# VH-VL binders against Translin-1 (tsn1): the designs that were tried, part 3

Target 1, 220 residues: Translin-1 (tsn1), of Schizosaccharomyces pombe (q9p7v3)
Amino acid sequence: MNKSIFIQLQDQIDKEHSIREKLTAEVDLLDEKLRVLQLLLANCEQNLENQEEILEALEIIKSKTRGLAELASNFPYYKYNGVWDRSIQKVVYLYLLASWTGRLDKSLRPTYSLLSLSEVGQILQVPVFPEESTFHLSIEQYLHAVLSLCSELARQSVNSVISGNYHIPFEALNTIQKVHSSFQVLSLKNDSLRRHFDGLKYDLKRSEDVVYDLRIHKLV

## First folded at step 1 (VH-VL)

Design a2g (framework fv_alirocumab)
Fold by ESMFold2-Fast, scan of step 1:
Structure a2g (fold): chain C 220 residues (1-220), chain A 121 residues (1-121), chain B 113 residues (1-113)
Amino acid sequence: as target 1 above (220 residues)
Amino acid sequence: EVQLVESGGGLVQPGGSLRLSCAASGFTFSDYAMNWVRQAPGKGLDWVSTISGSGDYTNYADSVKGRFIISRDSSKHTLYLQMNSLRAEDTAVYYCAKGRYLSGYKAFDIWGRGTLVTVSS
Amino acid sequence: DIVMTQSPDSLAVSLGERATINCKSSQSVLYSSDNKNYLGWYQQKPGQPPNLLIYWASTRESGVPDRFSGSGSGTDFTLTISSLQAEDVAVYYCQQYYDYPLTFGQGTKLEIK
C-alpha cells in the first residue's frame, strides 16, 4: 500500500496550510489598518485636522508590520512571502505618500520627494538588503510602491486644480519625471513589475497634461 | 471535534469583577483569532472583543474599553475575559467564538454554549 | 461605526414557502482590493448559540443546507430561505466584518405561519 507516503504528504500539507493561515490572519489585521490610513491620506490635501489620526495609524501599521516580520522569521522567506507581498507593498506606498504630502510627522511639511528603500527600512525597523533569506523589504516591493505613488500623484494633480491648489501639479510632475528617468536605466527581471511600469507612461502623460493646461490658461 | 466551553459566569454586584474562561479543544488553538460576543436577555448579538492567534493584537467594543481585558494562554488552550468595573448593562450571556479561516477569520464558525453574567445588587 | 439595519423585525412564513430577510449597512462593506463583501449571516435557535450560515455575503458554510442563500453587494444584502422547514424557526442576524468594531444587525425573528 502507498498509504504511508500519502500520510507523510498529508502531514506536510497540514503544516504548510497551518503556517499560511497563521500568516494570513496577521496580514488581514495589517490590511485593516492600511485601509484606514489610505482613507485618511485620500482626504489630506483638504484636511489638516486629521494629522493625529494619521500619526496613530502610521505607528500602528509600523507595529503590525514588525509583528508580521517576527512571525514570518520562523518560516522560509521565499516559500511564504506571497502571503504578505502585496500588503507590504502597500505599507511602503503609504509611507512614501505620507512623506511626500507632509503627513509623516508633526511638521506638516511636504518633502515632495521619495524616501529611499533604506530610509523606509529605518523608519519601519525592518531589514533591507539582507545577506540571508530573512524577512525584509524587497527591491521589487519598493519599486511597486514607487509606481503606485506616481499613479496617486497624477490623480491628486487633477483634484488639486479643482480645489484651487496649483502648486501640487508641478511637484507631482517633477516626481513622476524623476521616477520615469530612473526606471529607464533599470533592467527589470520581474514580469509583474514590468507590467506595473507600463502604466507609468500614462501617469506621466496625465501629469504633463495638467501642467500644460495650467500654463495655457495662464493660472501660473 | 472542535469544542469551546465557557465558564466563570455568575452573579456580581455593580463595580465588581469576574474572569471568564473558554476552554478550546479539537483544533490548533494558536492558529485562530478568538472572540467574545455577548447577548443581553431578549436582545441581539453584541461583539465585545477579539484577540489574534498570536495574541499580539486585540480590539474592543467602545462600551468595554478600559474595563475588559481579553487574553489567551496557548499552553492551556484557553481564552480569557477579565471584566472589571462591571455595570448593570453588562448583564448578558457571554459566548466564546472562534474565527473562521483565512480572510474570513472575523466571521465566527464555532461558538460555545455561553455563560451567564448577571450584574445586580 | 458601521450600523447594520435588518428588516423586517419579525416575519411569519408558511412551510415550504420562501422567506426573505434584508440587511443594510451604513457604509459599503465591499473591499475593492479583493472584491469581497465582508458580511456574514447567523442563525440562532431558542436556547442555542448562533450558527454561521453565510460568509462573504454569498458563500455557504460547510454543512448548511442549499435552501439558504445570500446575495447583495456594497450596502444592501439579502438572506433567502427557498423552502421553509420547521427547523428554520430562529432569529437571523447579519454581521459586518469590514472594520472594527464588528457589528451585528438587530435580528429578524422568523416564525411559521
Scores: ipSAE 0.000, ipTM 0.414, lowest interface PAE 20.0, mean pLDDT 85

Design a2h (framework fv_alirocumab)
Fold by ESMFold2-Fast, scan of step 1:
Structure a2h (fold): chain C 220 residues (1-220), chain A 123 residues (1-123), chain B 113 residues (1-113)
Amino acid sequence: as target 1 above (220 residues)
Amino acid sequence: EVQLVESGGGLVQPGGSLRLSCAASGFTFSDYAMNWVRQAPGKGLDWVSTISGSGDYTNYADSVKGRFIISRDSSKHTLYLQMNSLRAEDTAVYYCAKDIYGSEPWYYGMDVWGRGTLVTVSS
Amino acid sequence: DIVMTQSPDSLAVSLGERATINCKSSQSVLYSSDNKNYLGWYQQKPGQPPNLLIYWASTRESGVPDRFSGSGSGTDFTLTISSLQAEDVAVYYCQQYYDYPLTFGQGTKLEIK
């Protein structure tokens, strides 16, 4: 074919636009379910009757994430990963939160600890170490998710005290302190991640204040 | 050019409701935390609320907690403040302000401000 | 809450003279992990919105003249205007962003003598 250079460039632009539209459509469907799960987990301490909805949402999110991974595997990873990066960070975050709070399965047993990146990958059935152009969970996505978890745990600590649950604030503080200590030994070379880490001091302070108030109130 | 334009201010009676909007242009809206800051006539600056770039994290001043709701619509590049159960002491010019860094759920400073919209709560 | 207190409330300075505005926080706004002071300075001219001058206590915002400088650490901070110009007539506010709620000082009104 003897197309002009400009006609060839227009064809490439149209093709890339079509690919971004297809990926964005799948991400939008995933985001709908992420919003549902986030709301279900926001007051999970007070709302044990929503466990079946949580399990259903987790399974749908797992399925949608796998579907996105299969679609994305047909296109250059580093060219299009910006389309799903934020949503996949949220997938990891919500699975970390569900595990910490005891909502990953019917046992309702909180872990009060972090799933590793490898464990999240196993649960979602998605690779965690990159091969050229393969869809995978990144270290940066995991670290952003861990920091988001700390923010949510600090928020839920305040709510748990209001509802008369005094165990959650202590476990939250323990988790946030361990994350804070661990991040200090990392050489972060990503501006977005370093900015996110800077926010951890607010979560740590909120969590400390909640525990301090409980100790004073009970006269230790 | 990065710009923020507030609208929705006006005269409202105590106990009433009002919704403020802030139209953003010239930057990637969803990458930045956004703030509402108010200033009563002849008084200083008073922080009202912050929302993260994703919209997932919000913070409120104690005086407005439970009455005001901050939200954003990334597709419309617009920030909102839903004000309920308004009181005379809510009378102020309300400014929309952009965080200097794109981040969640923290704050680094407000580098771009709108012109403000006046809210008057009076019987 | 972290309370921000400015001094003086009002200051009159002749053109070309040095102006100094102080700000004190009720607790330290220095974060030990990154060694940064979470403190900013804003300028508000009559009828205009605030304008960010300085963040992290001493870093000038882009476009801000070099006659403006910030100094201090922990709980005591200073904004200095080395040679006052007519356009610098404004109210100046310090603000901490170390912890929520975000808090501003009461403001210092700067006027020409």
Scores: ipSAE 0.000, ipTM 0.466, lowest interface PAE 14.4, mean pLDDT 85

Design f1f (framework fv_felzartamab)
Fold by ESMFold2-Fast, scan of step 1:
Structure f1f (fold): chain C 220 residues (1-220), chain A 123 residues (1-123), chain B 107 residues (1-107)
Amino acid sequence: as target 1 above (220 residues)
Amino acid sequence: QVQLVESGGGLVQPGGSLRLSCAASGFTFSSYAMNWVRQAPGKGLEWVSGISGSGGSTYYADSVKGRFTISRDNSKNTLYLQMNSLRAEDTAVYYCARDSPYEDLWGYYFDYWGQGTLVTVSS
Amino acid sequence: DIELTQPPSVSVAPGQTARISCSGDKLGDKYVYWYQQKPGQAPVLVIYQDSKRPSGIPERFSGSNSGNTATLTISGTQAEDEADYYCQAWDSSTYVVFGGGTKLTVL
């Protein structure tokens, strides 16, 4: 009877492999659009043609995220959430970045502020703070996304000075300072998040150096 | 040094049209986004419309979208607001206001304002 | 979408400190700007980017912004400070947003 036992185990292995393959395929499609949007947002171009591509990418990412949520709802959340966790962190991050830089709509108007976890959930039409362990945007995904935003804003501050834009470094410093002060009052229970937070001090230092240099030269 | 002078206000019937102008001097006009902000009698400030330094991007409050058109002529250092299908609730003093000092930024602060021009929509 | 709420009026005796609040959801994550408007005059920028004073604005004017509330503070309030004060922020949905205004009465 050992063969019957092993056939059952093989069937279970095949079933789990099939589920992971289906989830991974949806995540790969989402990742493709995340890479496209990240490159578009890194270009710092503000014209209508580029904005239309950004709007299309945002809408596709929203649709792909909802599709992933629907597929994932058929399977145990905590068994398979590792398949999409990193990609969903990036979805949140890019929506935060698009909002901050003024790319959520064709107005090209920056917010220079953070969308809340609830606001991101509403935009993506994905649950937050669920009563059950179903597909949702987690607090940890949001906090990782906020930290990623700070790193990107620090990088864009350097690039904006090279391009002659002296206002962006000031807005970036303000955002990073507010995030840094807010994180310091949090009791982080996650090693990955604590390590990510450790990087924030370097983003803050980089942003401070850019603004201090501009003020010494009286450019802002 | 920086001066903004509005003109074109007046009395108009509901459903009518009016064109406002704002003459700018004392700064590089094309390097600044420009705005129209209004204030109804005895009420607060309401942003109406904005235009980028190049004139390539225009923005409108929902209350005026489809009825008002903002434009600029950088060769003449002049900002315009074409107001169509006017309603009684459009009655206000209309201010011309200079936006942030950086061409690719929007909606920050209005560091200089004109004196305003009164638009009265009455039947 | 952000809505900015100001008290309709604030009264202070000459020489005392006046504080005018401006409240909005997550307002501390945004820059806030303050304008002074005297009767029959155009608004004048008195504070930009939460706490900075334009050239020509007296040192008695200061600002702060944290959490959900921004505050304009006028120390040693003078009779000439009597005016309407408006806060302003930017919002991705409605663009430029002004508070309803606060009438400051000195004595």
Scores: ipSAE 0.000, ipTM 0.414, lowest interface PAE 18.6, mean pLDDT 84

Design f2 (framework fv_felzartamab)
Fold by ESMFold2-Fast, scan of step 1:
Structure f2 (fold): chain C 220 residues (1-220), chain A 118 residues (1-118), chain B 107 residues (1-107)
Amino acid sequence: as target 1 above (220 residues)
Amino acid sequence: QVQLVESGGGLVQPGGSLRLSCAASGFTFSDYYMNWVRQAPGKGLEWVSGISSSGSTIYYADSVKGRFTISRDNSKNTLYLQMNSLRAEDTAVYYCARVGSWEYFDYWGQGTLVTVSS
Amino acid sequence: DIELTQPPSVSVAPGQTARISCSGDSLGDKYVYWYQQKPGQAPVLVIYEDSKRPSGIPERFSGSNSGNTATLTISGTQAEDEADYYCQAWDSYTDYVFGGGTKLTVL
């Protein structure tokens, strides 16, 4: 094979590298804001003073997600979606967590329930179930986010008991039980998702143990 | 309207086996801890076994451990009790019961009679 | 661990107040539940968490629980209240304890 073919391959390599660098730069900016929101939500039941910071972080994340979607629309979706997949999973997860805990808006009213994939798409102004292979929220991203939420709710259940809040463990258990039951109906065809789902039984066990301890001591 | 309908009861000889079913409707079955409670003829209520909403946590009364197996199929809204090595003292009406908050039974089925006799 | 003791029978005239006791060591530290069972029928929850009434249960049914004794009270007792009544406490997922039952006769 002659040298001109290798020059063409090098040009294509350089082009793809440039595209990945541009997408990675936008993802890095999004990840910065995701880390900020995650920290703000970590102790949200004890600290209502940080609500304005949470609302600001949610809006920035929505804006950054839209910016990433606009940039990504210029390139083949399935070739580059690996660059943002994990970060978008985290966007969905943090919006689910903010909604569940009552931090999604100024009302401070917990939903103790899951936003649907369509509801998350509407809030973020990102497509769901597109007819073409464009930037969108995937079913797999949503399911990973739901499983991440269950792990966080199990963790918060332990912490809420330590802080004297006995209501949160009951709501967390209810949510985790519903998620577990729903996943039993699904036929999972994604190895990563199956592995993540395997962890749900430990979150369920932890939540059950917390509620069991509260009930045996007649605490509410 | 919450409904629990038991089936599978009957006459069986000592040492025999029987499988009970409980068909649930009118609520989200997968959200509830479910129990089997029995009542011997003319006697009081006795808890037999319980299973968590997901099926991951299972408990048995000492009198039935190693002989009875509780299970559930959330896709079919059905609770099961597999009874092996049956004894005369297992003769009872077996009730399917839903657990409400604070581990009490808010709804009961009509029961199915299991008679263990020679 | 805990044993629940009920009187085997209680008799009351129509319109009078019936009281059914349920006794156990430190029972006031646990929630008590009450079930009504008519002949050939499944039990029906009439009181949960010591004193709360499920929707559809008449206001004449009430409960209390303190010290070692829980009490089911039926004010203005009616003929249809004639049944067996069981108290129940919960200590763990393996310890759903029922009282022996009380036959309420309304004559």
Scores: ipSAE 0.000, ipTM 0.420, lowest interface PAE 15.9, mean pLDDT 85

Design f2b (framework fv_felzartamab)
Fold by ESMFold2-Fast, scan of step 1:
Structure f2b (fold): chain C 220 residues (1-220), chain A 119 residues (1-119), chain B 107 residues (1-107)
Amino acid sequence: as target 1 above (220 residues)
Amino acid sequence: QVQLVESGGGLVQPGGSLRLSCAASGFTFSDYYMNWVRQAPGKGLEWVSGISSSGSTIYYADSVKGRFTISRDNSKNTLYLQMNSLRAEDTAVYYCARDLYTGYAFDYWGQGTLVTVSS
Amino acid sequence: DIELTQPPSVSVAPGQTARISCSGDSLGDKYVYWYQQKPGQAPVLVIYEDSKRPSGIPERFSGSNSGNTATLTISGTQAEDEADYYCQAWDSYTDYVFGGGTKLTVL
């Protein structure tokens, strides 16, 4: 009867639980700020007065992401990455959306294009493709974020028509078409990413329908 | 059918101000992005400023940032360009241009209004 | 930042094909538009989205865009086609960018 072995196993379980709770607390604080930024960006084409709040939210999210990265770097990446994976996907997504819509800085100049994974890493000051298993932005997080961007652009295309802005649908369609073409050359080995990609066909169809309706309306 | 009529051009001293207007008719003005494009005498076309259909999104060429202000009044079907701190190099014919519905280009242009900045 | 380069002049005999080029880095990844401007007149859109003609533009006008070069082609060129031609693209940092213009002379 080796009781000390079971006591050591319980200690290890308790330590892992404590680590998950600490990481979850940081993630919850980050998630709160992500919800604020998402709300601000949902109406970005129609309200430029929110730019100061958007810039503040972006900087807070960047700071919180770096703080999470520092904390997480003390623990095995692949053991705990599930705690922050969804939230980091959302960080990347919101930075892509802010860049696309012209809200990333005071220039107010939309890019109507995608920041690369490397560019996002530089902006957030977080590693990409590290030599060791430290906290980093993953390819899968970036690809999920790109797909989320396409869904949001399709949604904003419908809303922009309702508000009388007919320019956004064309830029959204161009972006979604390029993403769709690019994803078709990738070999996806993750079931979650594969399911998310399967949803892209509906975003593409929605964007096509919006643009087609606009062209029929104005050409005839 | 579609008609854009510019007004407000004239002779102004360096450092002076001028306000251009563009009266739109023959289409639903509130559905379109609108732009100002200029052309110096004997030179090419240069985009100056653009404004979204609602007026919420505004763009400026670097050469005019901080000096020019674009605005619109959808109830009056009118586009405006407030030009401050004018320089000799701002001398040009200023065209009001409607954004092409299907992309970032100009499908209809006004006849232009001449702005001359000279002492 | 994209910069569009056009030849300053092109000459063509009546009835022959005129070709006007517009060059820019990765221009084939963008839509290109072409404008015709006659002396004392406002520009007129003659080609949109690389190759499409607006209503009222003669069939002799066509366009293409691939790699770094877009081309405006006028088949069976007529005296009335004599004008300045400008290419234009949109870019996120430069917005609406125009080429320097090409004077087409029909001799």
Scores: ipSAE 0.000, ipTM 0.426, lowest interface PAE 15.7, mean pLDDT 85

Design f2c (framework fv_felzartamab)
Fold by ESMFold2-Fast, scan of step 1:
Structure f2c (fold): chain C 220 residues (1-220), chain A 120 residues (1-120), chain B 107 residues (1-107)
Amino acid sequence: as target 1 above (220 residues)
Amino acid sequence: QVQLVESGGGLVQPGGSLRLSCAASGFTFSDYYMNWVRQAPGKGLEWVSGISSSGSTIYYADSVKGRFTISRDNSKNTLYLQMNSLRAEDTAVYYCARGFYSDLPYFDYWGQGTLVTVSS
Amino acid sequence: DIELTQPPSVSVAPGQTARISCSGDSLGDKYVYWYQQKPGQAPVLVIYEDSKRPSGIPERFSGSNSGNTATLTISGTQAEDEADYYCQAWDSYTDYVFGGGTKLTVL
């Protein structure tokens, strides 16, 4: 054991810390814009000013995601993906939510459906199902995003009734039911994803209860 | 190739009961919203009932509420319609119809139908 | 609650363009679907989501939906297109609405 061996180890530690710090800085910038978009999408109310802000936030998030992808492509994916995994899950989630609610463009026409992993990749201009381990959108990130969407749709169903919109609860229930059925045929080997999926039954029940209450009161 | 085959129709007296079945093949049955749609002789199409892919959400037309029960068995790829307290106005060809694999349900595939006649 | 109104019949000469309307309040804000039904047969989806064709449906079938009226258009109408046509829309999972149907006669 001598000092030169430990000096080499310290150099490697410093290099990895520098890389993580650079990636973290880029992620922090992305996270700031994700918080803004999430707040804009939380409201059931629609107006032209809010829509313009949403379109701007979506474009900034796309740009920041591409910047992160370009930076991350210089380093081993599986060594550093933990730095951006949670934030990229949120990027996918917010694009799914914007598409579902009709906020992706100025038509304001909701899709009430899920963008596929490939479609999200095309929109963000980042790879899916890569031939080599490079920056890409993972299946796990997409599935976490879909589950997050279901939780948000269940929440918005309750709030939409308060605002007098009785259509959203039915569309949300349909989406949550399809997601629930699809997850039951998947073999989930990931503990985090399995735990997240365990929450879906509560979102499903909340959504069912909202629709049931509307029908009992003859609002539908 | 998607295929839906209805069975169980026939002649029944007013106040009687019938159970219709729809056997599905050529697709993952458990992924699809399923419906029953009927057509009275010489008349138009009327939606009767729908059931979600998991079976957790069920809807009925007002004309059949309290009398008909829709159900499904995903392990057998079969849709059911239990019809009780049948009336003359329930006389129709009953079609099994699949909802499209999307968040906007519409009927992309239909069975050939099974005739239910309610008469004395 | 939405009501869908179709003309009970439309006649067209072979090779000419047939147009079948489906009217409802603010129908252009909803997706419209079209089904073809020949005597003794099950309905067949010919147009979904206003204007899209399923695989196997001839290019001569097209759809549009704007304002209060959706239109099914059949260009170069053929004898085998003679059938009943139904439009369909929905307000919610509790309300699937069909039009009364239009009998297309090709003569």
Scores: ipSAE 0.000, ipTM 0.418, lowest interface PAE 15.4, mean pLDDT 84

Design f2d (framework fv_felzartamab)
Fold by ESMFold2-Fast, scan of step 1:
Structure f2d (fold): chain C 220 residues (1-220), chain A 121 residues (1-121), chain B 107 residues (1-107)
Amino acid sequence: as target 1 above (220 residues)
Amino acid sequence: QVQLVESGGGLVQPGGSLRLSCAASGFTFSDYYMNWVRQAPGKGLEWVSGISSSGSTIYYADSVKGRFTISRDNSKNTLYLQMNSLRAEDTAVYYCARETYWSGLDYFDYWGQGTLVTVSS
Amino acid sequence: DIELTQPPSVSVAPGQTARISCSGDSLGDKYVYWYQQKPGQAPVLVIYEDSKRPSGIPERFSGSNSGNTATLTISGTQAEDEADYYCQAWDSYTDYVFGGGTKLTVL
């Protein structure tokens, strides 16, 4: 009696584990390409000749994200979304960074602005605000990605000064200030987002200090 | 005392060519992105082309791609626009404009007086 | 990806406030710039980054940008302010985008 019940529970556990393994395998393939693109974008203002590699990596990431979405759509979203949540945050972040720095196409024309959640969804061909609980880009994933972008822009501001590029710090400060002002209006009901947002003040301070130092030394 | 002075405009037949020049003074020309913006008679402003401070990055409006070539000579503080295969719709006053990109401000803070290009038979 | 729409003309009496609008999708998320052009002259920057004035531009010029609409406001409008006004913004997939222009008449 009790033995039969526990055998049935074990079967369900095994099935759910098998699903997680399949999803994890797809996420691992996506993560490999995300690491490549992140390295390519880390020094993009110093290296224009890597543009074709960036375009290739963006297209592969788009394709693998759609493949993951197709696989994940066969299973309950809220039960398994933890398997891909962080990786999809990184997909959104890298597309925001590529757009900001001018690396989304062959024009090399920076936007110095944010793609909206809807724009990212259109580019990746992934749903936003779905009718059913299916695979989609979440508001929380987008907001985490925006905050990650600010941290990276603050870091690149220091590096760009070393390279003699003085306009990047001003554009980074402008973007971080806009994000900071926008977040002040939001009522964040997620502890992870609140903690991530709390870090934004340090990115803002770092960006302000870089610009202030440039002005004091009359470099701008 | 920033000054931008355009020259080289004139009357040309369809299919012809003209080269515009913009002489810059009063600032370090090699530190700034430069742009060409045009305005057809009685019409609004239309961005034509832009070039980075070093000359390595160049952009064109779709309407002029393949026909116009932007270039610069930092040793002479001069911006150029080579216009080939001119059409009647290219008739406009062409302005040289300085971009504040290096200061983090993506706008045109100084404009030249403009030079008129008329394309007609 | 953004198109900027301005009214073709605005009329105001001397000493009154003129308001010129510039509309575009999510324009409040972008910086807007305003240029003044008098007949036979080159454009002159009057407002940058939504609301800032360059040196030499009179205090009566101000700007704002929220939602889908940016506004150039001229308080106590003078006869010398009669001109064409153009808004400009930059977008992720388009280069410099200008509005169609607004002719301000001071009568």
Scores: ipSAE 0.000, ipTM 0.394, lowest interface PAE 17.4, mean pLDDT 84

Design f2e (framework fv_felzartamab)
Fold by ESMFold2-Fast, scan of step 1:
Structure f2e (fold): chain C 220 residues (1-220), chain A 121 residues (1-121), chain B 107 residues (1-107)
Amino acid sequence: as target 1 above (220 residues)
Amino acid sequence: QVQLVESGGGLVQPGGSLRLSCAASGFTFSDYYMNWVRQAPGKGLEWVSGISSSGSTIYYADSVKGRFTISRDNSKNTLYLQMNSLRAEDTAVYYCARSYLGEWYSPFDYWGQGTLVTVSS
Amino acid sequence: DIELTQPPSVSVAPGQTARISCSGDSLGDKYVYWYQQKPGQAPVLVIYEDSKRPSGIPERFSGSNSGNTATLTISGTQAEDEADYYCQAWDSYTDYVFGGGTKLTVL
């Protein structure tokens, strides 16, 4: 093939590499804060003293997500979304978890329900519907986040029984069952999402087993 | 109004197979855990199998494990029980029953009229 | 594993109170459910979670559960209450356990 064509292809490769490196640097900064919040929320039921740290971490994550969105909006979404896809799934997941557990604000009131994709978008101040060459929260990212929430709620149900909180397992089961029923009517065309969904049956069974033990002993 | 209608029962020889169906109407079938409960002639009630609203969580009584398969089709509002390797002791009226509030640990709030399965030579 | 024992029959005159027992080890620590079954008909849930009545079940039906015994009580028993009654509970090793049933005769 023509040598000048290969020189133009190399220039394009170099430009794309530069863009990916710039996006990756922003994602790495976001990931650092996501790890901090995840650790804080893992202990949230048993440690109310960390609420101030949780609120600070949520605000920082919101700010960094908006910064990433601003940078990413300069480039084709579908070409580069793989750079931030997993991290944005985690952002959505942690906001869902904070809302469900009552850690999203100073009220400490659990919602025991799911924030919608639109509500998450409003909180983070980022778009939730596809627009040409603009950063947005995808349906797939939201669905992955919801499935991750179910796994975490099943885990926390076991821990809440150990601490003597019998209400949490009931609310967790209710949420997981609603999610499971809703996913059954969806035609999942994404292999990654389909594999993630396959794990939900184990979270459901784990949650059911916890509630069954409590119900048979009249604790809930 | 909630209605459950069983079908597929009949006379079958030992070792044979039958497939029971339960047609549901009057409620959102996909929201409810569903069950099969049987009653041998002149005897009491025995729970056979249960299936979650999505079909992902399934339980069987020890007496039918490995021989019976419960399934559901939420698009058709239908519950199924595939019965294989049938024995004389499987002779019973088979009822379709809905779990109260859709939870597997809840009681059965609505039952069908039943379908008779007779296993005899 | 819990086994639920019911008397095979109970007789009561019209207008009198019928009491049907269901016994099992530490049954008071579990929720008990009661079903009514008339000849040739499907069972009907009459009491759930020891003492609660579903919509449409007459006020004369009530339940209790303590110690080792759960009781279904029918006050002012009527002829149409004549039926077989079954208790049910969950066990940690089985999903559902039924009692053997009690035939209530109203004469």
Scores: ipSAE 0.000, ipTM 0.414, lowest interface PAE 16.0, mean pLDDT 84

